# VHH binders against Imidazoleglycerol-phosphate dehydratase (hisB): the designs that were tried, part 3

Target 1, 187 residues: Imidazoleglycerol-phosphate dehydratase (hisB), of Pyrobaculum calidifontis (a3msg0)
Amino acid sequence: MSYRRETRETLVVVELVPGAVAQVETPIPFLTHMVETFLFYAGLGGRVYAEEKRRLDDGHHVIEDVAIALGRALDQLIGDRSAVARYGWAAVPMDDAFALAAVDLGGRPYWVVKAKLPNVAIGGYPLPMFPHWVRSLASEARATIHIYARGRDPHHKVEAAHKALGLALRAAVSPASGVQSTKGVLK

## First folded at step 2 (VHH)

Design c01 (framework vhh_8cml_1)
Fold by ESMFold2-Fast, scan of step 2:
Structure c01 (fold): chain B 187 residues (1-187), chain A 125 residues (1-125)
Amino acid sequence: as target 1 above (187 residues)
Amino acid sequence: EVQLVESGGGLVQPGGSLRLSCAASGFTFSSYAMGWFRQAPGQEREFVALISWSGGSTDYSDSAKGRFTISRDNAKNTVYLQMNSLKPEDTGVYFCAAELYGLGYYSEDSEYDYWGQGTQVTVSS
């Protein structure tokens, strides 16, 4: 349940352990905070490590590469898709902000992110990169992810979105107990 | 109760060395990036060095590069600053600080969650 991604610009290592404490280290403070938040609410721990060998942009490569590695590790962790509940969702408030996330682990990569985000950086994280982070995660985890977030404070919006995504994923990976859909079958 | 306790300061001549220690308690040390800051009389607090939660990444101010080394021991909840080739300009109160959820690419003191009370370093002949 581990994945290593190394490029000219970054090195990312992910090892996911259900129920463990998450230890997250990246060069971007807000990315570290958001990944740790996501994993905590997902009921996942272990290790997420990222480093920049060189910074050629405003964090674009490391943000995307962390999402890719995390998605690949999630795909490996999930394993047999017929063994999980498959669907999950959560609605999370955070002061002025509200986020709704829904996940389908059916093996179809797709993403929708509806959040009004200003072109500013928080803790080294350019907020326009958040939809790209979700895209990479969804693609590599082979999941459909929908996120809707509202609020005035962009920090609260993005944080609420990560909490909602974590809770939705936690529900989706829970053990299967019966019929999942009209097209689904028991394992 | 959260505490950060610095030690190892003192009086040293120019060109000398000191090793500062910061003992942490009351929080999950291994989840925090640790930084060292200093403040000279009449000046604002300035960044010196930082180390990530695992010890895999470090960063230094321009004045500290090549002379200072930051390290940590997560089993002992302690962060260290080895200071070599000390100069009179290094005189000040040295503080350790803890930042949750980050490598501390921030060199601004307002970004840190917990602070020690400081240890005095004086470099003079």
Scores: ipSAE 0.000, ipTM 0.128, lowest interface PAE 17.4, mean pLDDT 84

Design c02 (framework vhh_8cml_1)
Fold by ESMFold2-Fast, scan of step 2:
Structure c02 (fold): chain B 187 residues (1-187), chain A 125 residues (1-125)
Amino acid sequence: as target 1 above (187 residues)
Amino acid sequence: EVQLVESGGGLVQPGGSLRLSCAASGRTFSSYAMGWFRQAPGQEREFVALISWSGGSTDYSDSAKGRFTISRDNAKNTVYLQMNSLKPEDTGVYFCAADYSFYLGTWTESEYDYWGQGTQVTVSS
């Protein structure tokens, strides 16, 4: 499935392919790294491309627009929500950091992000934007996402959160247990 | 959650200046797009100025352009409104507001998440 989002400020193209290697290109190095990490742990590949047409902020528009396009592509990829496990969660340590993520693909958009993040930028990514990125992803994927992260190193904290979210999503999109036809169990 | 506290209001003569401050407290939300709104006696609350979370973008109402300057100190989570060449028409209660948004902020009052209690500005001779 592919999705294209173009605004006055950005252009984002997303194509998600299960089991493939991800090729991610954005103007923000840490965003590129985090999206690659999320997709890898989610078991998803394909292409994510983003560009800024005009820079009026510190990457706010492109960070949000990547999350929106990625969420919309996920919604399209998931398709029939009755055919997936729906719920997933994962706990991921990364040195001093620990992150817990839980996902419900029930079609209800909601988000909770509890992570103390300093007002600094890593690789062009203002860390206070991370909760916003999760919000946009959850809204467009029509998913409930909870993330809790602890740690002293903000890089490890945000990276652990993306790994946990990827693993949680991977579990949530897996086929429903005991696949059966409506006419009975196939032998 | 964020708590906003305004200061710097007062009585000033036409042509005078005032500097308003808005201090934000809260560890969960360390930065926001910020706006200043005002409400004159008997009027609806109206937009005055906005600043993006990084301080890289600002916007002003037509009445504020050229006279007011919005700025911020992100290390102190404080937003300022420098008001010059004040007119009697600038009289009102000035409110600081925080918008948890990816955009540059908004002129739309209902889109702001947190509000201060307001500070009175009176321009009278």
Scores: ipSAE 0.000, ipTM 0.111, lowest interface PAE 17.6, mean pLDDT 83

Design c03 (framework vhh_8cml_1)
Fold by ESMFold2-Fast, scan of step 2:
Structure c03 (fold): chain B 187 residues (1-187), chain A 126 residues (1-126)
Amino acid sequence: as target 1 above (187 residues)
Amino acid sequence: EVQLVESGGGLVQPGGSLRLSCAASGFTFDDYAMGWFRQAPGQEREFVALISGSGGSTDYSDSAKGRFTISRDNAKNTVYLQMNSLKPEDTGVYFCATGGYFLYDSSWYPSAYDYWGQGTQVTVSS
């Protein structure tokens, strides 16, 4: 559904609609592109809007707050965790780059990101912020997320990672495909 | 071969100052963010400060804000931690670290860093 996050530094509005086209607007071009990519491969659309009220850092607050709001909107969208497949993974190549993502929607927030990213900015996005973006998303979506990426081109590595994460999430949110035992309860 | 060598630790009185240095070699220094961590006896390693490869962005733990300043000299492949108004709870082994990925939040995870120095002891006591 929808989530609105407003602080002294940012305003972020997220509305997720399965199967719709995503309209993404942020002040950081590469963040906009990566969020669009993630949502497209996740099979999600709707709206993601972010603005900076105060420029206190090199995009740190807006990158973090977009991930927080997106994670909260995902948590709302998932709803009953016993009704989804829960686990998903994907391996995605992009020229020299290769990314593997695995997701567990079991209600346990955790993250692992291994991508060996240089400290450069692409389209206003400091690449070392990508692991932090994943951390915030995982925390608020109440998901365990593992991402491993290899490659020489850091743009390709980060883009392949977002595609893999999207595809993994798409699989994980799919409807549960069988009668489950009443033993074991998700948080 | 990546090497990180810390120096500048020592014994100081509460309210004193120390400047730590970390000399780096074996990688393209200005492409990688550098962090400082500390470990008190019997405790886990905890985040202290972070600086981007260009030096344009910094971050600090709540306990370090307002007292510590991280900086770097890319021509010398060195990162620094200026520590002012030291308190007994600042006592610990201080580590310099770098890697290809980082977590930039209040829960900073040591496992995010690929390379570590051996550490330099800081003792704040009177």
Scores: ipSAE 0.000, ipTM 0.148, lowest interface PAE 15.3, mean pLDDT 83

Design c04 (framework vhh_8cml_1)
Fold by ESMFold2-Fast, scan of step 2:
Structure c04 (fold): chain B 187 residues (1-187), chain A 127 residues (1-127)
Amino acid sequence: as target 1 above (187 residues)
Amino acid sequence: EVQLVESGGGLVQPGGSLRLSCAASGFTFSDYYMGWFRQAPGQEREFVALISSSGSTIDYSDSAKGRFTISRDNAKNTVYLQMNSLKPEDTGVYFCAAGPLYSWLDYGTSESEYDYWGQGTQVTVSS
């Protein structure tokens, strides 16, 4: 599924293809890396392209608009919410860092991000923008997203969070009509 | 414009008491947890005490525990540090800091966890 968002500040194009390789291009290196990471662990590929028309802010508009476009593309990709598993979660370590993510694709937008993030930028990405990115994604994907992350290294902390979110989404979007065994291997 | 203004510092004898105040403006004080840090001559800045936005979570450094009490008045946009049984090693510049409580598991004992800082007030414990 594809989505195009154009404003005075940005242009964002998202085309999501399950199982494909992701091609991500944004003007913010760490955002590019985090979106690539998220999509890879979500089992999604295709194209994410973003550009800034104005140098008005420290990347606030493009960070938000990429999340909005991704969320809209995800909403389109999910389609019939009764056809997906709906719930997913993952716990991901990354050296000193640990992240837990849980997702509900039930059609209700909500977000919770519990992570101490310093007022610094990594690769042009102001880390306090990460909760805003999650909020925009959750709102447009019509999903409830919970993220908890801890660690000393803020790079590892945010990266672990994106890996966990990707894995949680991958589980949540899996087909609901998959084979369910009413028989277990009984001892 | 965010401001944190400390007051109440001064010279005091060992065993004495001081009460520090920090007046906040330019942000929604009741949304932020508040911390006190200090910097002794020739040393790094260190954590002293914190209090959550509601006042329900309070923590102290080992050196402050049992001697210092942190409190806040959200109606007056002010945080306080009552210091009793002062020792020469308590000498330093005391800083007020404001930072949101992102998680009940993260207690705000690191400088990097705080968004806003005051200019500090000098506390000297000596004869």
Scores: ipSAE 0.000, ipTM 0.117, lowest interface PAE 13.7, mean pLDDT 85

Design c05 (framework vhh_8cml_1)
Fold by ESMFold2-Fast, scan of step 2:
Structure c05 (fold): chain B 187 residues (1-187), chain A 126 residues (1-126)
Amino acid sequence: as target 1 above (187 residues)
Amino acid sequence: EVQLVESGGGLVQPGGSLRLSCAASGFTLDYYAMGWFRQAPGQEREFVALISSSGGSTDYSDSAKGRFTISRDNAKNTVYLQMNSLKPEDTGVYFCAAESYYLEWGTPDTYEFDYWGQGTQVTVSS
């Protein structure tokens, strides 16, 4: 599934392929790492490419635009919402950090992020942008996403959250029991 | 500390203009989305305008589109609302608000705002 988003500020191209290796390139190192992490745990690969046509900010625009493009690509990939399990969740520890994510692919956008994040940037990524990234993803994927994370190390906290979200999405996109009726062989 | 202070309100005739300012102290706005909200007499507080932390993205209520412009100057730790073509329906106390680290899309404004100013009165009447 392929999606291209071009604005005056950014260009983002997303191609999602289940089971493939992901190649992610963005101008923000921590965003690249977090998107790679999310996709790996979601069981998705392909490519995510983002560039800034001009930098008018600290990367806020490209962070949001990557989330929007990923959400759109996910919406296309999911397709028939009745064909998937719909619900998924995961709890992920990462040293001092712990994250819980829950996803509902019911077509209703909603999001909750409960995580104390310091007003600092890691690898060019202002951490207060993480809840906005989740919001944009949820809105465009037409999904309900809840994330709760705690920990002392903010890097571990955000990374654990991306792992948990990936695993939750992987479970939510699993085939629904009802689709067995469309297969030629029923086991 | 951690305070938002609005200014620039006043009495204006229909069709007039006002520029509101919101100065932040005790924290840095660089990574916070900022919003303007208003509360009319006898009404609930309603969303007016939003600007992303970078200033690269803005959003407006239907009533504000085409008439109001939100902007920010992070170096001055200040947010602005330029209001043109004011109508009697725009009368109210205008508040600026800064987004918190805890976000929930259960609120009418899609953001949870933890820091609020005291408000500045805007009155549009002849």
Scores: ipSAE 0.000, ipTM 0.157, lowest interface PAE 12.2, mean pLDDT 83

Design c06 (framework vhh_8cml_1)
Fold by ESMFold2-Fast, scan of step 2:
Structure c06 (fold): chain B 187 residues (1-187), chain A 127 residues (1-127)
Amino acid sequence: as target 1 above (187 residues)
Amino acid sequence: EVQLVESGGGLVQPGGSLRLSCAASGFTFSSYAMGWFRQAPGQEREFVALISYSGGSTDYSDSAKGRFTISRDNAKNTVYLQMNSLKPEDTGVYFCAAGSPEELWDYLTNPSEYDYWGQGTQVTVSS
């Protein structure tokens, strides 16, 4: 599935292919690495391209716009939500850090992120933007996402969170083989 | 709403003393560990002192050990920092912060583990 998002500030193109290798290019090195990590653990590849038309902020627009475009591409890729497992979770350690992610692809957009991130930037990525990235992804993918991350090294903490989210999504999009919901309704 | 209000800062000569206070409101103070952090011009916020929710345990940075004492009064929703033998290197804005009691003690030297922060009070140690 492919999605193109263009604003005054950015251009983002996302093409997702299950089982393929991901080719990710953004103007923010840590964002590029985190998106590559997320997609690899999600079992997704293809292309994610982002460019900045105007440098008006600290990367806020491009970080958020990548999440929006990725979320829309995921929504399109998921398609019939009754055909997928719907629920997924993963716990990932990374040295001092530990992250837990849980995903519900039931069509209800919601997010909870508890990571306690310092007001610093890694590879051009202001870490306070990570909860915003998850919010935009959850909103556009029409998913409920819970992330809990703990650790002293903020790089390990954010990276573990992206690995956990990827693995949780991979489980959630797997083919349905049993009862999905006692309510019998999926959006 | 949640508020942490610091007071007691000021200008003092090297070797002098100051007592900082932090008045808390809008949350269950007695359930939170409390910390003091400081920030010098052009520097990151650094850990100074930590006290457990009950007051039974304290910890200090290497620079504060033996000179500073953290204490709290849960009946008054207040945490204190008594600073003795002040040095020019102690100059900075001092912040009060409330950290979750569920956090591991070792993690409470990291500013990112704190839920609520005050606006800070200026401490200047100069002749």
Scores: ipSAE 0.000, ipTM 0.121, lowest interface PAE 13.3, mean pLDDT 86

Design c07 (framework vhh_8cml_1)
Fold by ESMFold2-Fast, scan of step 2:
Structure c07 (fold): chain B 187 residues (1-187), chain A 126 residues (1-126)
Amino acid sequence: as target 1 above (187 residues)
Amino acid sequence: EVQLVESGGGLVQPGGSLRLSCAASGFTFSDYAMGWFRQAPGQEREFVALITWSGGSTDYSDSAKGRFTISRDNAKNTVYLQMNSLKPEDTGVYFCAASTPEDLLEWYLSGDYDYWGQGTQVTVSS
């Protein structure tokens, strides 16, 4: 449900509510927009709040800490992994851009991001931090996440990726039907 | 068959200007996005600027914004990089590259630009 993470560099508070509208506040405008987009397409709302106590690293700590807190809140929300569908994927076009995301909530943290991102910042968000954001989210949500994105407009590319990830997660957390095989253990 | 040939490099003093050109052949130039990259001695290749196939959108690295302008002439199969207010940190071999998003699997396997030139040296020093 809810998770609070406080370090020397940041404070992040996340409360996830299925079906609610998300209220997202971070010091990085593009991060705020991307988190809001991700949650909307994931069918999740509630509150995400982040603040920087000191900025020495052009947003590196707050970007990672938001992903960590989101991942932890997702892990808590998912609860019993045998109760969810576990697998989800989505393909999302956005003008010139196309993104594919696939998620496995099987308790195995892993990540793959294949997206050519220029070494630039959009709305205070250094784009090379996007793979790191996915890594932190996957690690704390105990999920395997694969993202593949193509396109020439980096804004469209990253936004399409967040939409695809949201839709994939929405499918993966949907209620399971029947019993899962006893040959696999989910933790 | 496919060729990208850079030209226009040279030695300039700090604050100077230089215009790079990249002549393309062997493919339908107007279907490809074109980019400029650079590599300094002992460092990895870094992105500098990008222009879409139509010329309708451009993107720049933070170090290039406000100083460099990428443009293209599809009738001449040429992409340009106008560099102003050059700094010693801009020194490096400049490469042009062509890429089209043809296949998601291709991106998974390589994640790279389809075609690369051999590069042209830019040296900013007094």
Scores: ipSAE 0.000, ipTM 0.142, lowest interface PAE 11.8, mean pLDDT 84

Design c08 (framework vhh_8cml_1)
Fold by ESMFold2-Fast, scan of step 2:
Order: C-alpha cells, then structure tokens, then sequence
Structure c08 (fold): chain B 187 residues (1-187), chain A 126 residues (1-126)
C-alpha cells in the first residue's frame, strides 16, 4: 500500500488508502492537479509526495517517478488479481474534450495512448510527458491501459483522460465473484 | 519538408459533385489521421470529415453525413473527399490536415504537431 522511491534526482512517497481523501504535493502544479483528479475518480486517497533534489530538472524525472511510485503502490493495493473485477472502462466529456479509458488488471503491462498533444507546458508539465506517465503507471501496476482522447483544448483532453482512467480503475478493482480468466489463476 | 497539397476544388452548381485530393509528403503518411476542414468567408474554420491512419474508421460532421465520403490511399500518400449533392452552404476553402496518430507501445515518445495544407476553393453557385 506504501511505496518509497529515492534517486539522486527525486524522492517520491505514495500511500494509497481506498475511500480516503488524497493529499498530493509535487513541485509541478499541473501534475499535482492531475494526480488529485485521477485518485479522486479512482476512489483512492492517502498521500502522494514528490520533491526534486536538482533545481534545474525540467520535471521529466519527477513526472516519471511519480507514475512509477503510483504504479507500484497500485500493484501492492490490488494484491490478489483473481479477487477483483479485472476490467474497467469509462468515457468522460469535458467541454470540447472527450476521453475513453479501458483497463485490464490481468497482470500484463501494456499501454496505448492515442491523443494529439501539442509541445507546450501547462503548469510546469510538458504535455508530451503524459504518454510517458501512462506508460510508467501501466508498467509498474502490471496493467493494460488504453486511453483515447480528443478535443481542441489540451488541458481539457489531459484532464478528461485522468478522470476516465480513474473511473476505469475504480471499476476494475471492484470485488469479484467467479473466475476472471479462462486460464484460471491470474498473474 | 512536410507538405500537404490540396487539389480538385472549383465552381459547381447546386446538386453537383467534386472530388478533392490532398497529396502528402515529408512524413510517414500511413501513421497519421487525416482530416478535412473548411472555412467560409468571415467564418471560423469547421470540421468536415476525418479518417484513421489505417482507413478503418471515419467520422463526419452533421452537415457532411450522407453526402461526403472520405477515403485514403496509403500507397499514394493521398487522402480524398468525395462531395455529392453540394449546396451553396458548402462554399468555402477546404483544408486537409494531418494529426499524428501513432499508438505508443512501451517505448517511443514523440511530439505531436498539426500539419495543414494551403487550401483549395470550393464554390457552389448557380
């Protein structure tokens, strides 16, 4: 449920508690907002803390390391994958934007992001880092994640994507009954 | 390096047909979603149609549904817009655009940019 990641560049601490309020602190305002949004819609709270050890870091290390730590904490939280619903999806509109997310918690790390993202930064977050954030999250959570997002406003696209991902994860971690795989036991 | 060149516009009477073409160069065409947009005098640019990188999915504006068909030829790096039952309201400059649509599989990150053609005039008049 708790995970700590420390490198020469960053320190990230994640503690996930279902149903709790999330306390998120990172040096990147838009990352903080997106992580808060994701956790809220996922029905998860607790603490996410990140700091940069280097003053001139462009944010790439912190964005990636937060995703890694969140993914590891999610993997630990999920535990027995045969005990959850496994599959979840959600479609979320946000004004001009629309996002679809689908998740498979079957233990296979895979990711797909289809979204047009301009080479700009919002609140210190270079938007082209969003696919990298999803990749790291999927890899460490051992989940297959598909995200499709459309819209004119890139802020709305990325925010809708985080809401959709949160809702999809919430559905996927719901308690299950019966066999979730024709193979029997999940990895 | 990147070029999108539209052709096939012109003057046509109401009820007529036109086939627009957009020739692409300077990028991996088969990895890009292609779209058609139009702009009437004094109006904002509006969406008309799009086609996925593979040609497997298409989408149309409400005004274009049932009258226009978008298609592509990845071997020729060309996207087309077949326009039937043209109306005076269809008058405008038609632009093709390329949206980067590469799926990210566990490894590569790329920046996404809009590429736009210079446009081709379509006039529907008696």
Amino acid sequence: as target 1 above (187 residues)
Amino acid sequence: EVQLVESGGGLVQPGGSLRLSCAASGFTFSSYEMGWFRQAPGQEREFVALISWSGGSTDYSDSAKGRFTISRDNAKNTVYLQMNSLKPEDTGVYFCAAEYEITYYSGSYTYEYDYWGQGTQVTVSS
Scores: ipSAE 0.000, ipTM 0.146, lowest interface PAE 10.5, mean pLDDT 84

Design c09 (framework vhh_8cml_1)
Fold by ESMFold2-Fast, scan of step 2:
Structure c09 (fold): chain B 187 residues (1-187), chain A 126 residues (1-126)
Amino acid sequence: as target 1 above (187 residues)
Amino acid sequence: EVQLVESGGGLVQPGGSLRLSCAASGFTFSSYAMGWFRQAPGQEREFVALIDWSGGSTDYSDSAKGRFTISRDNAKNTVYLQMNSLKPEDTGVYFCAVGEYEVTFYGETYTSYDYWGQGTQVTVSS
């Protein structure tokens, strides 16, 4: 599924294809890497493109708008919520860092991010924006997302969180298995 | 191992000035916000001032606004607090701390402080 978001500040285009390779282009290197990481672990590929229309933006608009567009594309991809497993979680270590993510695709947006993040920018990405990125994704995907992350290295911490979120989402979007009670092989 | 060493405290008369320094080591100083807190005898620690990782944004308590200035030198791994127009009410032990941003369930953002220096005494009296 595809989604296009254009505002006065940004243009974002997202096309999600299960099992494909992701091609991600944004003006923020760490955002590009984190979105690539998230999609890879989610088992999703396709295209994510973002550009800034204004030079004086501090990155807040494009980070938020990428999350919004991804969330809406994901909502479109999921479609019938009764057809997916709905729940997923994953725990991911990355050297000193550890992240836990849990997702409920029940159609109600909620978000919880529990992580200590320095007020620093990595590759143009102000780390305090990460919880807001999760909020926008959860809101537009109509999902409940919980993320807990610990570690010393903030780069590893945020990257582990994106891997965990991707794996949790992958489990949650897998096809629902109907429970059909069967006694005996053919009856 | 995170180490924070405060200096520059002392005894001053009301209306005087002091400049506090905090030398930091054991972490990537330029990646963290830094704060100053103080504790008067028999009181809890109170916030005084905060500076972000770049030095581009600062925040002050109401009692510090207009009198105190927080600054940092990332090349020297040092944060400073310039205190002017000191009052007896400013007496206390001044601590520097490493600031980390946390977000609660409803998106409230606050700065948490897990690493502290030992403090430097500031006394304002005649």
Scores: ipSAE 0.000, ipTM 0.256, lowest interface PAE 11.5, mean pLDDT 85

Design c10 (framework vhh_8cml_1)
Fold by ESMFold2-Fast, scan of step 2:
Structure c10 (fold): chain B 187 residues (1-187), chain A 125 residues (1-125)
Amino acid sequence: as target 1 above (187 residues)
Amino acid sequence: EVQLVESGGGLVQPGGSLRLSCAASGFTFSNYAMGWFRQAPGQEREFVALISGSGGSTDYSDSAKGRFTISRDNAKNTVYLQMNSLKPEDTGVYFCATTYEYEITSDTGYVYDYWGQGTQVTVSS
């Protein structure tokens, strides 16, 4: 539920609390907004704090380090994977944009992100870093994450993707129940 | 308060080069993306180039790709546009602008919060 990551480039502290309001603070405005969005739709709150000790890149280190710390905190929060629903998915429209996310908390890290993103930054966030953010999150949460997004507006595409991922994760971490749990776990 | 001041415009012959500068004040410069736009007589303002707050990411219009380079010096609170291989079609008033986020307003541009007064670029023989 809580994790602290410190490198020469960054410090990231994550404390996740189900059902709480999220307090997110990072040096990158769009990253802050996207993490807030993800957590809100995931039904998670608490604290996410990130700072840059030194600027070596265009926010690449802090973007990845936030994803790593979130993934580690999620792994700790999930705990016993046989006790959760494990699978979740969501489809989210946002004006011209549409995103589909699917999550498997089976303990096997894998990621697929199919979204055509321009080589630009929104609010200090280089959009090509979004697939890398997902990869780091999936790797540390030990989850398989698939995201597909389309649309004209790149801001809407990335935001819809974070909403979809949040909703998918919310479903996947819900307590194991009924018919779905009778199938057992991935071999 | 926020102020953006462009300079470096002028008259050049086709194939020539110009370097535009935009001096910024009144905000934490390195936290904001900076863009260059231009407006030809009788036409709407069009996007030219964008650079992220730290300078690691850039984007260009199709007409600017390969000819123009956007850069910034955060210690000097200045953004630059190096324009090479200038064409008569590049004639216009060039503006710098800043925003925390940008979106496509239409097929022809982006939304920005603060604008400079512009600097005239004329490419003619």
Scores: ipSAE 0.000, ipTM 0.106, lowest interface PAE 17.8, mean pLDDT 82

Design c11 (framework vhh_8cml_1)
Fold by ESMFold2-Fast, scan of step 2:
Structure c11 (fold): chain B 187 residues (1-187), chain A 126 residues (1-126)
Amino acid sequence: as target 1 above (187 residues)
Amino acid sequence: EVQLVESGGGLVQPGGSLRLSCAASGFTFSSYDMGWFRQAPGQEREFVALISWSGGSTDYSDSAKGRFTISRDNAKNTVYLQMNSLKPEDTGVYFCAADLWEGYYDFSLPEHYDYWGQGTQVTVSS
């Protein structure tokens, strides 16, 4: 599915294609790497393009806008929520780091991120923006997302989290089989 | 001795503002996440806001989003909660909480936290 978000500060275009290779281009190297990682492990490809219309020093707008556009495209791709498995989770190690992610595509937006992140930037990405990136994604995808991560190396920690989230989402969007909910309420 | 001491509570009219403070001692404050919870009489403690050890990450309950701001000053071992646009529904005892054990459970659950202050009363009415 395709989604275009244009503001005074940024332009973001997202086209998601299951099973394709992802082409990701953003002005923030670590954001590009993390989005590429997330999509690869989610089994999603296509295109994610972001540009900065106005030169802002911290990148906050583009990080948030990429998450918003990606979430909206994901919501459109999921479509009929009764047709998917709904729940998914994954635990991913990466050297010293470990991340656990769980996703519920029940149509209820919520997020929890338990990760100790230093107030530093990696490849132009202020790490304190990661929980906000997850929040924007969860909100626009209408999903409940839980992420727990530990480790010494913050690069490994955040990367493991994106891999876990990708794998969890991949499971959650797989085709439905049997009864999905004991309550019968989805969306 | 781990100690958390809240202050800044009081009586305020609807639409008013209050700034709560929590002074921490007895542990390495800058290494731990800090949270604010509240409790109305006869109700369970509910999550309000969380701030990471570095101050770089925050989270809020749905009722607090857009109105409350959590912050911290690691040099002063103090966490703050700025509350704006207060409503009668915000009335309760506000608690500062610390999770000093390494656990990765839901931080919105009160039972996850190891240490609590005695609370500061916030009353929103006229």
Scores: ipSAE 0.000, ipTM 0.127, lowest interface PAE 16.4, mean pLDDT 85

